# Ledger of designs, part 6: VHH binders against CTO1 family protein C17G9.12c

Target 1, 274 residues: CTO1 family protein C17G9.12c, of Schizosaccharomyces pombe (q9uue0)
Amino acid sequence: MLYIVDFDETITTYDTIHLLAEAVNKPEEWSVISDKYWQEYLAWREALPHSTTLTSYLPLLGGSRYLEEASIKRIEKSQYFSGLSEGALDNIVQLITLRAGFVEFINALVPDLRVSKTIFHVLSVNWSARVIEQTLLHHTDLTADLLCVHANDFDFDTSTNTTNGRILARNASSLLMNSTDKVREFRRIVQTDAVSSPLNVVYIGDSPTDFGCLQISPISILMRSNQKYYDILSRFEDVQLVDISEFPVQKAVPGKKIIYTCSDWCAIQKAFLA

## First folded at step 11 (VHH)

Design q4 (from p5 with A54R)
Fold by ESMFold2, fold request of step 12:
Structure q4 (fold): chain B 274 residues (1-274), chain A 120 residues (1-120)
Amino acid sequence: as target 1 above (274 residues)
Amino acid sequence: QWQLVESGGGLVQAGGSLRLSCTASGFTFSNYAMAWYRQTAGNEREWVAFIGTRGDTTYAKSVKGRFTISRDNAKNTVYLQMNSLKPEDTAVYYCATHRYYGPGSHFDYWGQGTPVTVSS
């Protein structure tokens, strides 16, 4: 099984990206960045055409990439994230709670990971691959050689050993900002790992940045982090949401992509590892 | 404990005016952008107006020139002045705050809504 898994609100109980901005603790400066993003987002959203299928919805989501790119440029120009130490980032790890059942699930996979019977990747739009990596290494039996994180990361100034304010791609061809970027990297992961180790592919995610990967993965799981995301998918004519307890579905509805749903990793372990 | 409390809704004749208020508590109001939305039964919430922490405003096309959003940071209150009301403005109006923290990291908090009915 080739697992490709989102981090925030899929592996973690709560979003962790906001902890990065809060660690800098300059809320008035962040408010300016947030205001400009929301003004652009609301204008873009108002102009967005209605869509009744996931297939037609995904290109529209792709149109949002410029909002995130503009935001990163503002952040870099302001130097908001300059000066964070490794210790400051490691303190964020201590604030992170993992979703029920994840530690047990991943620790049960470790023996198969060591012999390449299964492969595990994290694919995330998060701005700190370091925080993702340290969280997983701290809480699980994973070792660095068994874990591959595809995300963004803070760049470091070697002279001060602190962040230099720039956000770069980590284990990805370019910055990961939206659903289209995740699909690009999902395909690269599958092409490299499926050729050398043919495995069934499972994508697990919780939010609109995952919707492209949920559409194209052979096995797709929505972690129910927020009812609004479930509701969005449930309205699409080409999507069928099915509780993971029914995995694998015996009779698919023609013309619909099956996306399994669950609320925790215990349900995934029962479906796949029991 | 965050709270957004809307008031000022009610019945109004077409062509009339209403002023909605939304009072905030439990957070540093001046650090948060505020917005108004509206919703009719069976439809998605529609964005109406936005005001940033520095007072910059943006409006949906359907209300620009008729509605004005404003804020009073000393009173922790955001307002929506609605003029030249039309029957199609009939909806439940919601106060909201939003904060962006990165891709896929949107924080939102919603009031409970105040109904507005515009008679023809």
Scores: ipSAE 0.805, ipTM 0.918, lowest interface PAE 0.7, mean pLDDT 92
Fold by ESMFold2 at other seeds, look of step 11:
Structure q4 (fold): chain B 274 residues (1-274), chain A 120 residues (1-120)
Amino acid sequence: as target 1 above (274 residues)
Amino acid sequence: QWQLVESGGGLVQAGGSLRLSCTASGFTFSNYAMAWYRQTAGNEREWVAFIGTRGDTTYAKSVKGRFTISRDNAKNTVYLQMNSLKPEDTAVYYCATHRYYGPGSHFDYWGQGTPVTVSS
């Protein structure tokens, strides 16, 4: 199996991106950044047409890229994230809890990862690949050679060994900001790993940034982090949501993409590793 | 802990006015943008108005020129002045706070709502 997995609220219990801004502890400065984003977001959302299919919805999600790009430019111009040490970022790791069953699932995979029977990637819009990587290395039996994280990351000033305020892509062709960006990188991962080692591909995610990958992956799993995301997908005429306990479904409904659902990693382990 | 309490809803004739209030507690009100939404039965919540932490405002097209959002940080209160009311403004009105932390990372907190009925 080639696993391509979202981080926030899929591997982790809660969103972790907010911990990055909070570690700087300048809430009044962050409020200015947040206000401007919300003004733009509300204007974008009001202009958004209704969609009855995931296929028609995904291009509309792609239209949000400029909101996130503008936000990153404001963050970089303000230098909000300048001056964080590696230790400050590593302290965030200790605040992160993992979703039930993940540690057991990934540790059960490690022997197969070592002999390339399975491959594991994280694909995330998060701003700190370091925090993702350190979280996984700290909490699981994964080693750095078994893990590849595709995300954004803080750039470091090598003379001070602190962050310089820029956000760069890591193991990705450009910044990862929305569903369209994740699809781009999903395809790049599959091209390098599935062609050279013909493994079935599974994508696991929880939210709209994952919807593009959920549509195109051969096996797609929605982690039910929030009922509203399940409800959005359930209304699409070209989607069929199926509990992971029924994996693998033998008869696909013509014109519908099967997306499996679960609430924890124990259910995934039962379906795939039992 | 966090609390948003709306008040000021009620029954009003078309063409009339109402002023909604939303009082906040349990957080540093001045650090959070505030918004009003409304919802009719069977429909999703509709954004109405937004006010940033520095007082910048924006409005949905359907209410611009008729509604005014304002805030009083000393009273931890956001207001919605609704003038020239129409029957289509009938809804439950919700106060909300929004905060962005990055891609896909939105913090939202909602009040319980106050009903507004605009009769013809």
Scores: ipSAE 0.815, ipTM 0.920, lowest interface PAE 0.6, mean pLDDT 92
Fold by ESMFold2 at other seeds, fold request of step 12:
Structure q4 (fold): chain B 274 residues (1-274), chain A 120 residues (1-120)
Amino acid sequence: as target 1 above (274 residues)
Amino acid sequence: QWQLVESGGGLVQAGGSLRLSCTASGFTFSNYAMAWYRQTAGNEREWVAFIGTRGDTTYAKSVKGRFTISRDNAKNTVYLQMNSLKPEDTAVYYCATHRYYGPGSHFDYWGQGTPVTVSS
């Protein structure tokens, strides 16, 4: 099995990206960045047409990419994330809790990871691959050689050993900002690992940045982090939501993509490892 | 314990005016952008107006020129002055706060709403 898994609110109980901004501890400066994003976002949202299919919804989500590009440019220009030490980033790890069942699931997977029976990747729009890596290494039996994180990361100033204010891609061809970017990197991971190894592919995510990967992955799982995302998907004419306890469904409705749903990793372990 | 409490709604004749208030508590109000939304029964909430922490404003096209959002940080209060009201403005009005933290990382908090009816 080739696992490609979102981090925030899929592996973790809660969003962790906000912890990055809070670690800088300049809330008034962050408010300026946040305000400009929301002005642009609300104007963009007001112009969006109604969509009845996931297929038609995904290009609309892709249209928001410029909002995230503009945000990153403002963040870099302001130097908001300049001056964070590795220790400051590691302190964020101490604030993160993992979703129920994940530690047990991944630890059960480690023997198969070591002998290449399975492969595990994280694919995330998060701005700190370091925080993702350290969280997983701290809480699980994973070792660095068994883990590949595809995300953004802070660049470091070698003279001060602190972040220099830039956000760069880590293990990705370019920045990961939205659903379209995740699909791009999902395909690259699959091309590398599934073609050379005959593994089935599963994508697990919780939110709109995952919707593209959920559509195209052979096995797709929605972690139910928020009822609004379930509700969005449930209304699409080309999606069929199925509780993971029914995995595997033998006959899909023609024209509909099966997306399995669950609330924790215990359910995934029961479905895949039982 | 975060709280947003709307007030000032009611019945008004077309062409008239109303001023809505939303009082906040439990957080540093001056660090959070505020917005007004409205909702008719059975429909999704519709964004109306936004005010940033530094006072910059943005309006939905349907209300631009008629509605004014403002804030008083000393009173932890955001206002919506609604002029030249039309029957189409009839809705429950909600205040909200928004904060962006990165891709897919939005924080939202909602008030309880105050009803506004504009008679024809």
Scores: ipSAE 0.826, ipTM 0.926, lowest interface PAE 0.6, mean pLDDT 92
Fold by ESMFold2 at other seeds, look of step 15:
Structure q4 (fold): chain B 274 residues (1-274), chain A 120 residues (1-120)
Amino acid sequence: as target 1 above (274 residues)
Amino acid sequence: QWQLVESGGGLVQAGGSLRLSCTASGFTFSNYAMAWYRQTAGNEREWVAFIGTRGDTTYAKSVKGRFTISRDNAKNTVYLQMNSLKPEDTAVYYCATHRYYGPGSHFDYWGQGTPVTVSS
């Protein structure tokens, strides 16, 4: 089984990206960044047409990419993230709580990961692949050789061993900012790992940045982090939401993409490993 | 504990004016952008106006030129001055605060709403 998994609110209980900005502890300066983003976001959001299918909705989500590009440019111009030590980033790991059942699930996979019977990737729009990796290594039996994180990361100034204020892609062809970027990298992961069957690929995510991957993955799981995201998907005429306890569905509805749902990793383990 | 409390809603004749207030507590108000939304039964909340921490404003097209958002950081209060009101402006009005932290990382906090009815 090839697992490709979102991090924030899928593996973790809560979003962790905000911890990066808060670690700098310049809230007034961050407010300027946040204000400019929201001004642009609200204008963009107001212009969105209604969509009745996930297929028509996804290109609309892709249209938001410029908002995140503009935000990263403002962040880099301000040098907001310059000067963070490795220790400052590692301290963030101590603040992160994992969703119920994840540690047990991943530790049960480790024997199969060691012999390449299964493969595990994280695919995230987060800004710190380091924080993701250190969180997983700290809390689970995973070792670095069993884990591949595809995300953004802070660039380091080698002369000072601190961040230089830039945000770069890590294990990805370019920055990961939205659903379209995740689909691009999902396809690269699948092609690299020489998938022998589409039913052997599982994507697990919780939010609109995952919706593209949820559409194209042979097995798709929505972690129910927020009822509003379930509600969005439930309205689409080309989507069928099914509780993971019913995996695998015996009678699919023609023309609809099955997306399984669950609230924790215990349910996934029961469906796939027991 | 964060709190947003709207006030100033009520019944007004078409063409009239109304001023909404939203008082914040439990956080550093000056560090947060504020917005007004409105909602009619059976529909999603619709964004109305936005004001940033430094006073930059943006308005939805349906209210631009008629509504003015403002803030008084000393009073932890955001206002919505609504002029030239139309029956179509009838809704429950909500204040909210928004904060962006990165792709897919939004923090939102909502007030309880104040009803506005505009009679023709």
Scores: ipSAE 0.818, ipTM 0.925, lowest interface PAE 0.6, mean pLDDT 92

Design q4 (from p5 with A54R)
Fold by ESMFold2, look of step 15:
Structure q4 (fold): chain B 274 residues (1-274), chain A 120 residues (1-120)
Amino acid sequence: as target 1 above (274 residues)
Amino acid sequence: QWQLVESGGGLVQAGGSLRLSCTASGFTFSNYAMAWYRQTAGNEREWVAFIGTRGDTTYAKSVKGRFTISRDNAKNTVYLQMNSLKPEDTAVYYCATHRYYGPGSHFDYWGQGTPVTVSS
């Protein structure tokens, strides 16, 4: 199995990106950044046409990329993330809780990871690949050689060994900001690993940034972090939502993409590893 | 213990006015942008107006020129002045706060809503 997995609210119980902004402890400066984003986001959101299929919805989501680019430019101009030490980022790990069953699932997978029978990747729009890596290494039996994280990361000033205020891509061709970016990198991961190992591919995610990957992955799992996202997918005419306990479905509806659903990793382990 | 409590709704004749209020507690109100939304039964919530922490405002097209959002940080309160009301403005009105933390990282908190009925 080739696992490609979202981090925030899929592996973790709650979003962790907010912890990055809070670690800087300049809430008034962050409020200005947040306000500008929301003004642009609400204008963009209001202009979106109605869509009845996931296929037609995904290009509309792709239109949001300029919002995230503008936000990153404002953040970099303000130098908001300048001056963070590696220790400051590592302290964030102590605040992160993992979703039920993940530690058990991944630790059960480690023997297969060591012999390359299974491969595990994280694919995330998060701004700190370091926090993702340290969280997984701290809480699980994973070692660095068994884990590949594709995300954004803070760039470091080599003279001070602190962050320099820029956000760069890590193990990705460009910044990961939305669903379209995740699809781009999903395809690169599959192309590389499909040539090296013809494994079945599973994508696991929870939110609209995952919807593109959920559409194209051979096996797709929605982690039910928020009922709103389930509801959005359930209304699409070209999507069939199926509880993971029914994996694998033998009689799929033609013309509909099967996306399996679950609320924790225990259910995934029972479906795939039991 | 975050709270957003809307008030000021009711029954109003078409062409009339109402002023909605939303009082916040449990957080530093001045650090959060505020918005108003409205919802009719069986439909998704519709954004109406937004006000940033520095007082800048934006409006949905359907209400621009008729509605005004404002805030009073000393009273932890956001207002929606609704003028020239139409029957299609009938809805439950919600105040909300929004915060962005990065791609896919939106924080939202919602009030319980106040109903507004605009009669013909």
Scores: ipSAE 0.800, ipTM 0.919, lowest interface PAE 0.7, mean pLDDT 92
Fold by ESMFold2, look of step 11:
Structure q4 (fold): chain B 274 residues (1-274), chain A 120 residues (1-120)
Amino acid sequence: as target 1 above (274 residues)
Amino acid sequence: QWQLVESGGGLVQAGGSLRLSCTASGFTFSNYAMAWYRQTAGNEREWVAFIGTRGDTTYAKSVKGRFTISRDNAKNTVYLQMNSLKPEDTAVYYCATHRYYGPGSHFDYWGQGTPVTVSS
């Protein structure tokens, strides 16, 4: 099984991206960045047409990329993230809690990972691949050779061992900012780790940045981190949401993409590893 | 604990005016942008107005020129002055706060809402 998994609110209990901004502890400076984003976001959102299918919704999500590009440019220009030590980033790891059942699931998977019967990737729009990697290495039985993280990361000045204020892609062809970017990298991962059949690929995510991958993956799981995201998908005429306890569905519905749902990793372990 | 409490809703004749208030507690109000939304039964919430931490404002097209958002940081309160009201403005009005932390990382907090009815 090739697992491609979102991090925030899929592996973790809560979003962790906000912890990056809070670690700098300059909330008034961050407010300026946040205000500019929201002004642009609300204007963009007001202009969006109504969509009744996931297929028509995904291009609309892709249209928001310029909002995230503008935000990163403001962040880099302000130097907001300049001067963070590796230790400051590693301290964030201590604040992160993992969703129920994940540690048990991944530790049960490790023997198969060691012999390459299973492969595990993280695919995330997060700004710190380092925090993702350190979280997984310090909280589970994973070792670095069993894990590949595809995300953004802070660039470091190696002479000072502090961040230089830039945000770069890590293990990705360009910055990961939205659903379209995640689909691009999902396809690259599948091509690189060539499983002989698409049916051996599982994508697990929780939010709109995952919706593209949830559509294209042979097996798709929505982690129910927030009822709002479930509700969005449930309204689409080309989507069928099915509790993971019914995996695998016996009868496919023509014209609908099956997306399995669950609230924790215990349910995934029962469905896949029992 | 965070709270946003709207008040000032009620029944108003078309062409009239109404001022909504939203009082915040449990957070540093001056560091958060504020917004007003409205909702009619069976429909999703519609954005109405936004005010940044520095006082800059933006409005939805349907209310621009008729509604004014303002804030008083000393009172932890955001206001919506609604003039030239139309029956189409009938809705439950919600105040909200928003914060961006990165791609896919939005923080939202909502008030309980205050109903506004505009009769012809």
Scores: ipSAE 0.814, ipTM 0.922, lowest interface PAE 0.6, mean pLDDT 92
Fold by ESMFold2, fold request of step 12:
Structure q4 (fold): chain B 274 residues (1-274), chain A 120 residues (1-120)
Amino acid sequence: as target 1 above (274 residues)
Amino acid sequence: QWQLVESGGGLVQAGGSLRLSCTASGFTFSNYAMAWYRQTAGNEREWVAFIGTRGDTTYAKSVKGRFTISRDNAKNTVYLQMNSLKPEDTAVYYCATHRYYGPGSHFDYWGQGTPVTVSS
């Protein structure tokens, strides 16, 4: 099984991206960045046409990429994230809690990871691949050689061992900012690993940045982090939401993509590892 | 701890004016952008106006030129001045705040709403 998994609110109980801005602790300066984003976001969202299918919705989500690009440019120009030590980033790890059952699930998977019977990737729009990696290494039996994180990361000045204010792609062809970017990297992961190890593919995520990957993965799981996202998907004419306890469903509704749903990793372990 | 309380709604004749207020508590108001939304029965909430922490404003096309958003940081209050009101402006009006932290990382907080009815 090739697992490709979102981090925030899928592996973790709560969003962790906000912890990055809070670690700098300059809330007034962050407010300027946040204001400009929301001004642009609200204008963009007002112009969106109605969509009744996930297929038609995804290109509209893709149109939001420029909002995140503009935000990153403002962040870099302001140098907001300049000067963070590795220790400051590692301290964030201590604030992160993992969703119920994940540690047990991943630790049960480790023997198969070591012999390449399964493969595990994290795919995230988060700005710190380091925080993702350190969180997983700290809380689980994963070792660095068994884990591949595709995300953004802070760039470091190696002479000072502090961040230089830039955000760069890590294990990705370009920055990961939205659903379209995640689909791009999902396809690259599958293309590489499917040729080398032709395993069945599972994508697991919780939110609109995952919707593209949920549409295209052979096995798709929505982690129910927020009823709003479930409701969005449930109204699409080309989507069928099915509780993971029914995995594998033998008969799909014609013309609909099955997306399995669950609230924790215990349910996934029961479906796949029991 | 956080609270947003709208007031000033009511019944008004078409062509008239109304001023809504939203008073905030439990957070540093001056660090948060504010917005007004409205909702009619059977429809989704619709964005109306936005004001940033530095006073920059933007408006939905349907209200631009008729509505004005403003804020008073000393009173922890955001206002919506609604002029040249039309029956289609009838809705429950909600005050909200938003904060962005990165891709897919949004914080939202909502008031309880104040009803506005515009009669012909």
Scores: ipSAE 0.816, ipTM 0.920, lowest interface PAE 0.7, mean pLDDT 92
Fold by ESMFold2 at other seeds, fold request of step 12:
Structure q4 (fold): chain B 274 residues (1-274), chain A 120 residues (1-120)
Amino acid sequence: as target 1 above (274 residues)
Amino acid sequence: QWQLVESGGGLVQAGGSLRLSCTASGFTFSNYAMAWYRQTAGNEREWVAFIGTRGDTTYAKSVKGRFTISRDNAKNTVYLQMNSLKPEDTAVYYCATHRYYGPGSHFDYWGQGTPVTVSS
C-alpha cells in the first residue's frame, strides 16, 4: 500500500499552522497580513460560481492560488518569520496532539515499511516540514528513512542559525499552497513509487486542499475534521461518501467517485490492517 | 471564553434604518477583523461587510452605499448601520471574526445572530 497523507487535522487533532505565526509573537503585525488576506478572500469568495460536481469545483479552488501567493509575498517582504531558532520550532512539536489511533496505526505499519511492502508519505501545505518531521519522529516508531515529507519549509541563515524569512518548497517541485499543487506532487510520488512496485495507492486528507487528491487517488479517505467539508462533498453529484466500515465497496457505481469517511485512525486500522 | 453578542435587530418598514451592534469578550478585540453575515431560511450564510483591524472596510455588492460597518475598540463593539432598507434585507444577521494563519488555516468565530425583518 502506498500511503499519501495530509498532516494538519488528518494526522494531528488540530491545525498546527497557526502555531508557526504565534511562535513569532507579533500579533499586531500578523493582523495586518491576515486583514489583507481576508479582504481578498471575501472578494474572491463572493464571485465564486455555484458548482454541483467535484470536477467543476476543483478548477475554482485552483483560482485561490493567487491569494496564497500574495500572502506569502507579503509575509516574506515583512520578514515576519525571520529570526526563529531551531529550538523555537522544536518547541511547537510539544504543543501538537496526534489524532486518535494514528500512533498505533503507524507503529503497526513499521515492519512492512522496513521491508518496502508499504510506503508512507506526508503531503502538506504546511510552512514547516521540520515541525512535521520532528512530530512524527518524536511520537512514533518511524525513522527518517521510512518517511518522506513533501511540504514547505523555512529557510535558515547558516551564519545566525535562525530562519531568514523565506519559505521554500521541501521535497517538492515548487511551493505547496492549494489543491492543485497537491495533485501535482501526488502524481510525482505515484510515478516514482507505484511504477516500481504494484502497490495500491491511498490518499487520506480532511479539507479542500485535499479534494483534488481525493478525486484522483484509487482509494480515497476523508478524515472528518469538520462537518462543513463533509457537507460540501456530499452535495456533489459525482461523489459518493461511504463510511470506512463498508470498505471495500464494489466498483459498479457509474459516474461517481467513492470517497470513504472516518473520524479517527482506529477505523482505518480496522478496515485495512485487521 | 470567547463571546460575540449581537443586538439591535427587529421590525422596520422598507426605506427605514436600523443599527446592529456586536459586543465581544474573551479575546483581544483590536487584533481581530470583524464581519457581518446574513442568512435567510433554507439558504447559506451570505457575507455583508468586513472591517479590518486598521479600519479598512469592504462591502458586498448588494449593500454597498446603504450599509456602513464601523468599530469601537474601546467598547469591544462592531456596528452595522443599515439605511434604505429593502424587504430583501430580511434575514438573521450574524457577527463574525476571522483570522488567517496560512493555506487552509482559517479561524472563524460566530455570534448567535439577531433577526431583522423589513416590511414591504
Scores: ipSAE 0.805, ipTM 0.917, lowest interface PAE 0.7, mean pLDDT 92

